# Designs tried in a protein design chat: VH-VL binders against UPF0179 protein Maeo_1037. Part 8

Target 1, 145 residues: UPF0179 protein Maeo_1037, of Methanococcus aeolicus (a6uvu3)
Amino acid sequence: MDKRITLIGSKIAKTGNEFIYCGVLEECSECRFKKICHDGLIVGKRYRIVSVRSAKHPCIAYGDGVKVIEVEPSNNFTILIESKKALEGLTLSHSDIQCNNILCKYYNLCHSEGMPEKYKIMELHEKIKCPKGNSLIKATVSTIN
Key: E = the ipSAE of ESMFold2; O = the ipSAE of ESMFold2 at other seeds; V2 = 0.75 times the mean of E and O plus 0.25 times the DockQ between their complexes.

## First folded at step 1 (VH-VL)

Design z5 (framework fv_fezakinumab; at its last look DockQ between E and O 0.53; V2 from the best seeds 0.00; counts 0 for: pae O 10.9 > 2)
Fold by ESMFold2 at other seeds, look of step 2:
Parts: sequence; C-alpha cells; structure tokens
Structure z5 (fold): chain C 145 residues (1-145), chain A 122 residues (1-122), chain B 111 residues (1-111)
Amino acid sequence: as target 1 above (145 residues)
Amino acid sequence: QVQLVQSGAEVKKPGASVKVSCKASGYTFTDYFMHWVRQAPGQGLEWVGWINPDSGGTFYAQKFRGRVTMTRDTSISTAYMELSRLRSDDTAVYYCAKEGYSYGLEDAFDIWGRGTLVTVSS
Amino acid sequence: QAVLTQPPSVSGAPGQRVTISCTGSSSNIGSGYDVHWYQQLPGTAPKLLIYGNSNRPSGVPDRFSGSKSGTSASLAITGLQAEDEADYYCQSYDSSLDAWVFGGGTQLTVL
C-alpha cells in the first residue's frame, strides 16, 4: 500500500535506507525526471526504500546519477529511551523522560512531540551523555497500528 | 492510435535554415519527452537533443549547440526542430521520437516519426 | 567513430543463433546506464526492439533477447529468420559527453 516510484542518488539507493523528502530543488524545475521524482511525495515526510533498480540515469542534483526506487511512507521515529527498557523487538508504552531542561540539545528526543501511545523498538543506536545523568539510548522505533 | 506525423522533405542551400515539425496524436503530448535523431544517407543514428513539451525546456548535443532550436506548440501537440547555417553534411533524415512510460520510462524511444529528409546542396 | 562500438556486419543461416555486440566504456554502459536496441528495416524508421537492457515491447518475439555486463551489451537472435535482415543499433547515455549515444549499427544478413 502507498508505494511510489521515484529516483534518488545512486550512492544512497539501497533497500532499507530512509530519507526525508525536501521538495523540488530550483535546478530540478526543468529536469526530464521531475514528474517521476516528485509527484505524490509529501514535503517533510519520511520514506523507506523497499526496492532498487540497477539502471542509472543522469541527474543535475546527483553527480553519480540516480536510480529508480520504490518507496513507502515510514512510521519510524528517532527517540531517546531508558537503557534498561531498550531491547530490539520489544513493544513499550510511551512515557516522557522526567527532565525539565528545555535548553538541553536532546530535549526534543526525550519529549518527542506527536509520539504514539505505543511503539516497537526496531533498532538500538548509541548511548547519549545526559547532563542530568539519565541512562539513555538513541533508538529507532515504529508506531503500532 | 499513437503516432508522430512529420513535415515533408526539404531542399535547402548552404547557409539557410530548416524547421521540421512533428505532430503527436493518440497520447498526452505534454507527458512525454520528445527527442530528435538524424541519419545521414547510408549512415547511423545521431542524437540531436530533447524537448520537454510540458515546460518547453530543451537540451542539445554539443555538436548542435548554437545551431539547433527545439520548440513546441502544445495547443496543436506539435514539436519543432530548427537547424540554422546549414552545411552539406547536414543532409540527413531527421526523426522525432517519443520516450516511453513503462519499464522504458527512463529513456527508450518507443514511437518514432517516419522521418523528414533534409537535403543541403547548391 | 561511434562512441558505442558494434561490428559493421553479422550473418547467419536460417535457424541459427547470432549475437550483436555493443561495446562501450566506463562513461556509458560501464556507469550502469541502460542499453536499448532498435531494429531498422530497409527504408523505414527505427523500431524499438529491446529496452532497459533485456525487456521486449509487445509484438517483439522472444527469440530476441538482450543482456548487459561490465562495459558491454549483447543482442541475441535465435531461430534466425529471413525477416530479421535489418540494421541494428544499440543506444545508451554517456556522462562524459552529456549525450544519448548510438552504436555505429550492425547490418544483419540472413544467408
């Protein structure tokens, strides 16, 4: 469902990679692939590459050309969670991390606006130095339907 | 029926200009890029350039830059190629060709006009 | 000479297999650009025969096949028939020239 064909730089055209669609660049306004590259994609929305074709095509925006890809919308988010609860594949109920330091560079990852009530941990990344001493790990999570 | 109908043969003298037309029918003209390809008598195929009929944007092979102009009139679904300062080695059949929109959606030329012979002689 | 190199001629007897090579470089086929093939019967416009390296348009018999490897592509015709006598052109994109390029063409003769 919701799959779409588009093009992306050949170096990042790999199944499983994700990107955020940022809109039509000025140099792409007369591009031969403008319709395929951009129609039906929503600015600011995250997409996951689900298939890649091997054929390469010329592109103004990508010096090594582009490849045809199939994408779908991604429900993945990057958040910080407590390390003690962080196990890949686990489904957790969302709760805000107790911290009121709004100037912290990680504040928005600890208080992710619009985060669903439940999520599944898809991948664990690096631990973060929390100034308050919380034991936090960066994680990619997916919404639960 | 999808087809490209080209203008008739032309005889020109060196230094003149020629404008070849290509009328599209049976499909949405603005959805597909149009290419121009030429073939000198007894010779192979040579790409001249493309036009995006939707925007009017063009791109020309280096050999023809400064001498070729590609235009279109979307109200009559017609593409044009004008070649100026003609030389005897511009004698060729000039084809228009449409890009496809399936697996060939990249750049295969799926429908061709029958060609327009342009002869340049004194 | 043509950027993509094809043999000038190839011949075969009816029922045989022939191949037509299309040799490019790192700036075209070797960069991963598609190869398309066109058949041109005498006195007619070219007709798309193979697109995207190996795909056949509707109406093209499956005895025509295409492949690509490294910097080269190949068109194969099995079960050769008299009506296959034509000129054949490969086509790709070349990033150093910023151009679509054709092979020099191969004249196929059916003996």
Scores: ipSAE 0.006, ipTM 0.592, lowest interface PAE 10.9, mean pLDDT 82
Fold by ESMFold2, look of step 2:
Structure z5 (fold): chain C 145 residues (1-145), chain A 122 residues (1-122), chain B 111 residues (1-111)
Amino acid sequence: as target 1 above (145 residues)
Amino acid sequence: QVQLVQSGAEVKKPGASVKVSCKASGYTFTDYFMHWVRQAPGQGLEWVGWINPDSGGTFYAQKFRGRVTMTRDTSISTAYMELSRLRSDDTAVYYCAKEGYSYGLEDAFDIWGRGTLVTVSS
Amino acid sequence: QAVLTQPPSVSGAPGQRVTISCTGSSSNIGSGYDVHWYQQLPGTAPKLLIYGNSNRPSGVPDRFSGSKSGTSASLAITGLQAEDEADYYCQSYDSSLDAWVFGGGTQLTVL
């Protein structure tokens, strides 16, 4: 609904990808695309790529060029939570899963970046088989801001 | 009504300088790059350079570097192109052209001035 | 020695279809930079005809169309009319020259 146009490195410009906007690089201060690339984005906020345009543009910050993308704020995303605590509509305090296995296929779902202190469970999905034996369920959650 | 109004024709001798103006109206002058393009009699279009009216930053085609200066006055929404050390092959119509219909990223020149004829004769 | 190559002239009878080619290279059209087209009537400034390869500005009839493939672009005019007699230029960006570049122009004659 609140779609914005920006540019991102051509290699990561894929529909469905998400990113955290980290601000303007010093090299971008005189870039012809500075206004479109950065205006309207909030530092620290998560965005999801909704569409990618085929046109490629040169950019000092990205050696392989950039592509125009449409993005929207991503307040709904998927994480793993303890299945005992999982009820749709429930607001939970965020608690990282205590696991440092970086090689785990579920690592990114257990350690989702940018989570606030509290979130609301919007939808529950399947339970997963955690290699460490944790009882975890996949959930779509929303930040409560 | 988006419009670019250019200054009148100029006749110059070799070695002189010329400064052409381009006054914008009907849009936010600082939001769009301004390009300069020239056309020698009976010839095609040749890009000279651009100016970002917001910052005053410029970029010139290689053949004009060292002879062209592009400036602007944001208080009167006017861009300028000055070409120095004129020679006979600088005789051309000089156009200003506004970049971009939407997003600014398509970079087409959507509005053109009517052109300023600069004649360089001995 | 225009960076983008266009035929110097094309002609067609009223009602016919004509195509104007614009051949570039890997440093411009082949790198994915957009192609724009301009129409220039005698004694006038160029006018934007097609932008972003295939888009028509308001006021340009749909009998004008553009396309891009590989290192080349094409402008097609169907239902040719006497008022289409003009010069036509393609335009792109060239990364080797760090410049916006035009084709040499194509003079369209309506027979």
Scores: ipSAE 0.006, ipTM 0.574, lowest interface PAE 10.8, mean pLDDT 83
Fold by ESMFold2-Fast, scan of step 1:
Structure z5 (fold): chain C 145 residues (1-145), chain A 122 residues (1-122), chain B 111 residues (1-111)
Amino acid sequence: as target 1 above (145 residues)
Amino acid sequence: QVQLVQSGAEVKKPGASVKVSCKASGYTFTDYFMHWVRQAPGQGLEWVGWINPDSGGTFYAQKFRGRVTMTRDTSISTAYMELSRLRSDDTAVYYCAKEGYSYGLEDAFDIWGRGTLVTVSS
Amino acid sequence: QAVLTQPPSVSGAPGQRVTISCTGSSSNIGSGYDVHWYQQLPGTAPKLLIYGNSNRPSGVPDRFSGSKSGTSASLAITGLQAEDEADYYCQSYDSSLDAWVFGGGTQLTVL
C-alpha cells in the first residue's frame, strides 16, 4: 500500500539503496515518464528501493537511462553523531556538525540531506576517525515526526 | 476514439519550408510526448524528434538539428513540425506518433497519424 | 544505414512459423533498452505490434510474440495468415546517439 512506483538513474537503481526525493529535477522536466514519477512521493522524504525492473528507459537527464523502481518510505538512515551523545534509544534534535571539509570521505554522513528535526538512535556501529578531531560514531537512526 | 489527424500532402521546391500539423483527440494532449518519424518512398522508418506538449520542450535527431522546429498549440491539441531548406531527399511521408508511458504501454509509439506526404521537386 | 539490423525479407506458407531477428549493439539493446515492434501493411501507417520486448497491445493475436536476449531481439509469428503479409520494424533507444532507432525493416511474404 505504502509502496510507490517511480524512475531513477540506472546506475543507482539497486535494491536496498536509499535516496531523498528532491522533486522533479530541472533536467527531468522533459522526462518521458513525468506523470508516473509524481505519484505519491514527498519532496525531502527518504525512500528505500525495494525492487528494480530490468528494462532501461531513455532519459536525457540520466546519461545511462532510467529504470522503474518500487520504493517505500524509509524511516531509518545512517548518520554520524558525536560519541558523547551516542546512546541507543536516545532522541536527539538535529544539529549540523561545523565542518567544511568537502573532500572527507565521511562528509555526506556528517551533512546528510533531508535530516528531520528530531531522530531516535536505534543502533550504534563503529567509531570514525575524524580528520578534524571530532569524536564520531556511525549510527542507524529512526525519524520521528 | 484516440486518433491523430495530419494535414494534407504538400509539394515544395528545393530551398522552401514545409509545416505539417498533427491534431490529437480522444486523450489529454499534454500528458504524452509526440514524436515525428519519416519514411522515404520504399525506405524504412527514421526518427526526427519529439516534443513535450506540456512544456513545449523539444529534442531533435542530430541529422535534423538546425533545420527542424517542433511546436504545439494546446488550445487546439495540435502539434507541428516545420522542416526548412528542403532538399529532394527530404521527400517522404512524415508521421506523428504518440508515446505511451502508462503502466503497460511504456515508451512505445502506441498511436500513429496516417502520415503526410511531402514531395520536394524542382 | 539502419542502426538495428533486420533481414530484408522472410517468407513462409500459411500455418507455418517465422522469426524476424533484430540485432543491436552495446549502446542500445545490449544496454537493456526495450525493443518494440511495428507492423506496416502496404499503404498504411505503422501499427504497434509488441511493446516492452514481449507484451501485446489489446487486439494483437497471441500468434505474435517477442523476446530479447543480449544485444538482439526476435519477433515470432506462428500460424501464418495471408493478412500477416507486411513490413515489420523493430525499435529501441540508442544512448550513444541519444535517439530512437529503428531496424531497416523486414518484408514478410506469405506464399
Scores: ipSAE 0.055, ipTM 0.652, lowest interface PAE 6.2, mean pLDDT 84
ESMFold2 (binder alone), look of step 2: mean pLDDT 93; pTM 0.949

Design z6 (framework fv_fezakinumab)
Fold by ESMFold2-Fast, scan of step 1:
Structure z6 (fold): chain C 145 residues (1-145), chain A 121 residues (1-121), chain B 111 residues (1-111)
Amino acid sequence: as target 1 above (145 residues)
Amino acid sequence: QVQLVQSGAEVKKPGASVKVSCKASGYTFTGYWMHWVRQAPGQGLEWVGWINPNSGETFYAQKFRGRVTMTRDTSISTAYMELSRLRSDDTAVYYCARELYDSTGYHFDYWGRGTLVTVSS
Amino acid sequence: QAVLTQPPSVSGAPGQRVTISCTGSSSNIGAYYDVHWYQQLPGTAPKLLIYGDSNRPSGVPDRFSGSKSGTSASLAITGLQAEDEADYYCQSYDSSLSGVVFGGGTQLTVL
């Protein structure tokens, strides 16, 4: 089981909390913590916080500062799925949505990196406001075991 | 004034197909999802599915998959629901209803007046 | 059968208060999906009465109010009037069905 060290906002840095890794921001290009904060994390994948270190550090992305955390993959990914394929318990082959709008805040959820070839839909969430007009639902999916 | 104007009543024989239309006016047709809901005489509301008028993508309730097809024509702001292989228990009033596209919550703020489809031999 | 449970009927006299319950489960109301309410007068299409837990569309009098707690929701009608005689439906979304779900409907009779 692979554990990783990363940094996250102090207010959400609690053992047991989960988050979805959304990728590197442009503001991070000169950050001295970029490597520890982002390396080894898969875009769209859910991570669970297993430990939190007490020291608080300044961060460009988090106004309240960040703490060092140890995370483990939950073996789940949060992605956007075409509504016509969205049924809890359904097993799907992965295919990214065809869209080149890289400025969209949902771009990484539509184009998740490191996705397994097949996955099972574990939980459906809400429909999102797609600026391109695609019918998409936010979903938590799991690697087939 | 938002209006959804539906086609008139239809009488069909078992095994036939019916295509109901819903013409939208008073708003940007492609900005809102369109749902179809039916109601058998004296019964409750039953959701059939939805279409995104902007993309043309659809999603249907499990019960209707394989028999229902939803389409739209953006040039005349009209949505369509076609139901095939009709049975007597498909007799119902079929409503189109508008959902606010940019909201999460799946609520219908405007409804058409309904189209009665009677399936009888 | 309907996914959300409503009493089939309620009744009251003019001026009274009535409440209509809507009971769901962990895959719909319990999953924090909003509950909406529709009024259907005899021979007419449903009309949105309450959306997003407790919001009223323009033109809906404040005698109508909605609330939600846990896996259930309620519609309250105060100062009951003859014109309120109608069928009332609750509606939510169900994650296990990936679809819109309705209550079975409640017929309100004003005596």
Scores: ipSAE 0.000, ipTM 0.490, lowest interface PAE 19.4, mean pLDDT 79

Design z7 (framework fv_fezakinumab)
Fold by ESMFold2-Fast, scan of step 1:
Structure z7 (fold): chain C 145 residues (1-145), chain A 125 residues (1-125), chain B 111 residues (1-111)
Amino acid sequence: as target 1 above (145 residues)
Amino acid sequence: QVQLVQSGAEVKKPGASVKVSCKASGYTFTAYYMHWVRQAPGQGLEWVGWINPNSGYTFYAQKFRGRVTMTRDTSISTAYMELSRLRSDDTAVYYCARAPDYYESSGYDEYFQHWGRGTLVTVSS
Amino acid sequence: QAVLTQPPSVSGAPGQRVTISCTGSSSNIGAGFDVHWYQQLPGTAPKLLIYENSNRPSGVPDRFSGSKSGTSASLAITGLQAEDEADYYCQSYDSSLTGYVFGGGTQLTVL
């Protein structure tokens, strides 16, 4: 379908592996591969590796280097949900957490833009210490649409 | 010794489809990407797309999406490019070309090391 | 037409030097992508001449050399010979098109 070429750490560069794109690091600003590596990817969106090229390239962010990979979008997203709703396998309707602190580093995960009406919790991660005292946990969710 | 042997010339009418083959020998077919590049008479080179012969996954230049399909048959080390809804301006020599060997490059598979001799496709009424 | 810009023709006398330019933009050569060069003799498939800006494959004489600076690359041919008459193409990668791109080609004539 909508396949893209990018670069990822050589240890995880294996067909079938999935990763969540986390954005551009400061160290990448002058890298000649910055545009191919990062442009066109959506922060917080999950991608699946469909092929891997054999050659390895140097990378400050990955100590063992990076490989060129072909990816396709996955229906999985990373979001923050209330801990009381956090059960793997549970299907939830999308609801925003009531918070107006736009300077919070977790703001985009709390206010999941582009999420469909329903999603299923696939995997639970670490709990977040919310500045406003909400009990939150990071989760990988799958869209149902 | 790497060899890429392409199918013979084709003459097609507008609206038809053409399927060009490229038989590889002298290397491990599934270990290298296969690219397709065309050249209209008296014109320059134009990249069409690539296929990973190991996985079967493909990526096409935007201009050809919806009209080109690349496939392969690993049992006979052959790659195929099919172009549909042919127009007169699709008249060109179509080349298959293989990415470089890892040990001969600085580690980036972005150029065309070995080329087939080309297949002339003529589209005319 | 072509994404990378080359002069349509260049000429030189036997034994002289010629240079063929390849001009790109910020989405290809200017973004740091490598430039490769191909020689196409009349009636034949293109042949890799220079790869990764300045490297020569086995069998390519040292009269051929490549360089890259900013948004442009150059192919230099010294000691011109009649057998060098051919079309020359540069090639790179374009991140905005997410694809491989070629120059329009340069016809070399040895007078």
Scores: ipSAE 0.000, ipTM 0.502, lowest interface PAE 18.2, mean pLDDT 79

Design z8 (framework fv_fezakinumab)
Fold by ESMFold2-Fast, scan of step 1:
Structure z8 (fold): chain C 145 residues (1-145), chain A 119 residues (1-119), chain B 111 residues (1-111)
Amino acid sequence: as target 1 above (145 residues)
Amino acid sequence: QVQLVQSGAEVKKPGASVKVSCKASGYTFSDYYMHWVRQAPGQGLEWVGWINPHSGGTFYAQKFRGRVTMTRDTSISTAYMELSRLRSDDTAVYYCTRDTWYEGSMDVWGRGTLVTVSS
Amino acid sequence: QAVLTQPPSVSGAPGQRVTISCTGSSSNIGEGYDVHWYQQLPGTAPKLLIYGNSNRPSGVPDRFSGSKSGTSASLAITGLQAEDEADYYCQSYDYSLSGSVFGGGTQLTVL
């Protein structure tokens, strides 16, 4: 797929990170970076960061500023799933892991935003030590459109 | 072919105003910010400001605030820079140039408009 | 007044290498903002030579290269040719000024 250039919050601007594009904010209408930040991206589509430039730019949406990133559409991304459901090649329906421990270093992988209703397990990785005792394994999954 | 065509040379008296035009062709005018940059005879490049042709929004370098006004007419793909209360040290070639998606690099330049301010 | 500092002149013979420095501060190049370079031949408008620190637009020979480190950037020209005789300007963005800033320019003389 095509690579695009955009802007994202400095704290999350790391190669390998993924995000869901949410559309243009009203505050962006007079932003000099509006075209580079939003042009060519599809609302609701997931993107993966493939490179990050070092410069920070001021941004109304991000208090720590934004960085220029190169992205590609992502059909594959990493999540944590229950070990009992973890079979390579299996298509699963999404179900949320019930947990309110926002200080957990795995919280974002357990509560991945924008999960499709169905996804296919492409690759299984390591089991993680869950502070709440859930049996979880890291997996690369593919979006089924 | 992407091109920026500027209005012709102007000679003005101190205290007058000058309005320079920049007609764009070969691309979607509203998609790119337009910068104005000047160069006094034998001197370096000096940034004046930018205009967003889509919204009409502008930002000017502090040195020119209160004397410069940038506008555009999307129906004819033309940007304008008006500088008022002219002084002899405003004598310069004034360029319009197209902003890029690459952190404000300027990829297409007009040929420049010489503005001479003399009494 | 130029916000970025360049040497006023550099010179070299055909076939030689020259470098042109561009020194900024913590509010521009030091903040991480990209540096762009322009070539201005006598009597002409500037031409974009290097953008985003090290990228060449279509048609710019690979003997022109750019780099950036800390608060400074440099333009390197290898295999100097008579046609390279021109003024060279660096440009970046300044966070404190919220605007584009230029270097004072460097006149390259090819002997």
Scores: ipSAE 0.000, ipTM 0.521, lowest interface PAE 16.6, mean pLDDT 80

Design z9 (framework fv_fezakinumab)
Fold by ESMFold2-Fast, scan of step 1:
Structure z9 (fold): chain C 145 residues (1-145), chain A 121 residues (1-121), chain B 111 residues (1-111)
Amino acid sequence: as target 1 above (145 residues)
Amino acid sequence: QVQLVQSGAEVKKPGASVKVSCKASGYTFTDHYMHWVRQAPGQGLEWVGWIDPNSGGTFYAQKFRGRVTMTRDTSISTAYMELSRLRSDDTAVYYCARGGIYYSSTWFDSWGRGTLVTVSS
Amino acid sequence: QAVLTQPPSVSGAPGQRVTISCTGSSSNIGAGYDVHWYQQLPGTAPKLLIYYNSNRPSGVPDRFSGSKSGTSASLAITGLQAEDEADYYCQSYDSELSGYVFGGGTQLTVL
């Protein structure tokens, strides 16, 4: 119902595959395709590929090119939370991390757009190194409203 | 061999609507966006909009929003462009053209022969 | 009314070189968006001549070449032939309009 069209690496462009949108790639700092690849996608959210177009297109971020895919959001997405609050099964109220470093590659995971007021921690992943010294960990969360 | 076959010339009065068709063959119709581009007599090319034949999704140039509707029929690989509330300055050859999905890098690699729409008072 | 600026006409003799400029702004070519070129022979639909700034489709001879720098692009035609008489259009994308934009077209006359 909330289907989006985007581009993804041709080798991973298979119907049924899921991926977590992690924000703007390093290779996209000067990429004119970043609007297509990233606009309309929610940072940290999990998407499922529902269809794949056969044509390949050039892309600096993917050596074997990209394909057009249609995606739909899954009910889960990835965010960064304080490690001391990170416990699988815990329900948290969303609160932004105090940081204005918009050049940080983790900025969008710390300041996820479209967050519901409450979410449940489903799975914990790796800790990240915060330039501001915050102790942060990636978590897959599920919306509960 | 890609072919785009367009409907024949139309003569309309101001205030009327016109619907132009574009039948595609030689490729998978749903794998490419179909664009519409017009050209007034003796003038340059002007982009009107695109339709994604796979989803039915559309996007129109600001100038035409509210007056243009693009549709398709995947069972016969045909795209349509309907322009309403016609004015004399809508007189032009209307082309369908096959494009890519890049909003920043799309080029039009195959074109229909064009449909002349004349709007006369 | 065209968003990209081209000279209205250019001329050359058989065997000579001509260049056709395409000048944009910070919202299109100057923002790094790619430029494509089309050839339109009298009474026919446009035909793709150059895509992605400098690439040629199969069947386009190497005497046609494209380049892009800053806010402008150029189409170069070497070894002019009578069959090159046509209108030439550049095309890009404009981020402020969120749409595809064309140059006003250049009529090439081979004298």
Scores: ipSAE 0.000, ipTM 0.512, lowest interface PAE 14.4, mean pLDDT 79

## First folded at step 2 (VH-VL; framework fv_nezutatug)

Design n8a (from n8 with light chain S93R; at its last look DockQ between E and O 0.54; V2 from the best seeds 0.00; counts 0 for: pae E 13.9 > 2)
Fold by ESMFold2 at other seeds, look of step 2:
Structure n8a (fold): chain C 145 residues (1-145), chain A 124 residues (1-124), chain B 107 residues (1-107)
Amino acid sequence: as target 1 above (145 residues)
Amino acid sequence: QVQLQESGPGLVKPSQTLSLTCTVSGYSISTGYYWHWIRQHPGKGLEWIGSIFHSGDTDYNPSLKSLVTISADTSKNQFSLKLSSVTAADTAVYYCARDYIGSEWDSPYYMDVWGQGTTVTVSS
Amino acid sequence: DIQMTQSPSSVSASVGDRVTITCKASQGISTYVAWYQQKPGKAPEPLIYDASTLQSGVPSRFSGSGSGTDFTLTISSLQPEDFATYYCQQAYRFPPTFGQGTKLEIK
């Protein structure tokens, strides 16, 4: 419930977008925006952009500059689920997709880092044709708390 | 609409702690960026003392760092300055100020709203 | 610390005159400069931020320019209310620092 003001690259500064905060860069140690851009965010934590202000600033980390945003913590994840298991509102126990193809373009969605043991399906998106023949669907899920 | 008002004693004895409070109206301190304290010695220019970010984190002028504490009370919409071990050299007008926050520019250390200032005299 | 060297230290001028005040930074600071006006016994008031952008409500006779190390505040036609002290301030790197001030006095 704690909302915060920060800065993010102008290309990704869109209401509804999410990002994982990865920490400070050494180049930012003397930056005039250091406190706004980096303080109060937790490394590894996912945040959702709830508003974007019109202000745009130059930044050494973002070639197209940054915009002021308001963010809140987010527990939402995007993952792939077997299509036959997928129903909006259903609570599932997390089980990794049986696939070791690390060259697959969907690998990260099948093996989501930090995924909770149980999750609730919030929204179903497009179906994905797995190279191994699995019938998968992309879904937004939330943690069970 | 946004107004800042300094309050505190106008006279402080040497070696005591100077305590000032800035009361903010028309804007929540927890949703802004930086809240600053700045002072001006008699007939002299401006000196930045320190600031508090809306998250509670503080920055202080390196020349004053061990003597300064800035804190906030979000329930009262106030932020405060404590300056310990004062001397006559700390006699000044003290201002609180807000960072610039506008539709075109949000950047730290542009002070767009200032309090009226409060005079503090340190004398024996 | 970035030093802001402001000149002249004072100016005597008449209503209607054009006045130019300069501010030089000890290193490049892009456009991160603000200008403030302070009347006797009052708090400073913002005039310009980002070197050239007028604060809301500031008369168009005020203008700012510059980038890098050299910055200028210009008043194109002085009015009686413009007799005050003017300060530049860098907002590029911690800690923020101010110029020494320029006192603009009526002849």
Scores: ipSAE 0.000, ipTM 0.534, lowest interface PAE 13.4, mean pLDDT 79
Fold by ESMFold2, look of step 2:
Structure n8a (fold): chain C 145 residues (1-145), chain A 124 residues (1-124), chain B 107 residues (1-107)
Amino acid sequence: as target 1 above (145 residues)
Amino acid sequence: QVQLQESGPGLVKPSQTLSLTCTVSGYSISTGYYWHWIRQHPGKGLEWIGSIFHSGDTDYNPSLKSLVTISADTSKNQFSLKLSSVTAADTAVYYCARDYIGSEWDSPYYMDVWGQGTTVTVSS
Amino acid sequence: DIQMTQSPSSVSASVGDRVTITCKASQGISTYVAWYQQKPGKAPEPLIYDASTLQSGVPSRFSGSGSGTDFTLTISSLQPEDFATYYCQQAYRFPPTFGQGTKLEIK
């Protein structure tokens, strides 16, 4: 795996955190970190932080500054899917779970940020007890390149 | 130990293209971040010419950018400078340098290793 | 471009003297300054980065200070090997730029 050096806001610069790279802002055109911050990253791709360096640097996009980090692509993540669709190895088109219970402890697994249009099921885990009665299973999925 | 060595012709005629190569030993240029060319006119200060990032992207001094090309050959662990349409003003000692972000360095454009330099004279 | 102006252009000093070299940036650059030492016929060598942090292996008689626009390199007790030309360089904004140099000569 190709590891990359970039920068991210100091508040979220922690090993294990993930982010979606959203591209270059016009304010970055004169930034001394322009190439390090943006080269080699793909818009829409998810990355995982594997190390963090201690120095803060000023940045107009992050009010409390940025830190240098090392990242790797994060193509695998955990979501809840309908049990009837859940077969290991199957490629699915993404459909949001029809539920608006924002206080549910599983809310973020049902409404995962940054889901691609299609994904492949890599591993199935436990079924969960959905308060609304949906038949859901926790799964590790990967993005389709 | 990382070493950089400049090579190329020491004498170039006006209006021709200056071509220099930096050979890197003890370190792979594909794993470093920035690789720089810097020159020093005799009796004058240092001038940054440009750099190549390990991804292949380049940045050039705006005063030179229409005249400069920097490229890399990772199979030979080398990066190169071409400066077109040279004049007597381009007579200088040319250095290559490494810009490395390690545990001690946490921002770009601090040059930690320099080549010994090569003198280029443009016959005027 | 950010201009880096060094002062003085040259200084004559004796072994054991304390010497101060200054560098002024044309705009605020936080602490993003490096200092290099160049001996005759040799390439520049790094001394200090981030305004005040000594490069590994640099003697403790060298120190750097400053932030914003005004920066200082100090040699607390000159040694014979310290007679050289010194350059500051900003690393804050593209393109990187160098001061014109300060030549430190033996009296």
Scores: ipSAE 0.000, ipTM 0.564, lowest interface PAE 13.9, mean pLDDT 81
ESMFold2 (binder alone), look of step 2: mean pLDDT 89; pTM 0.924

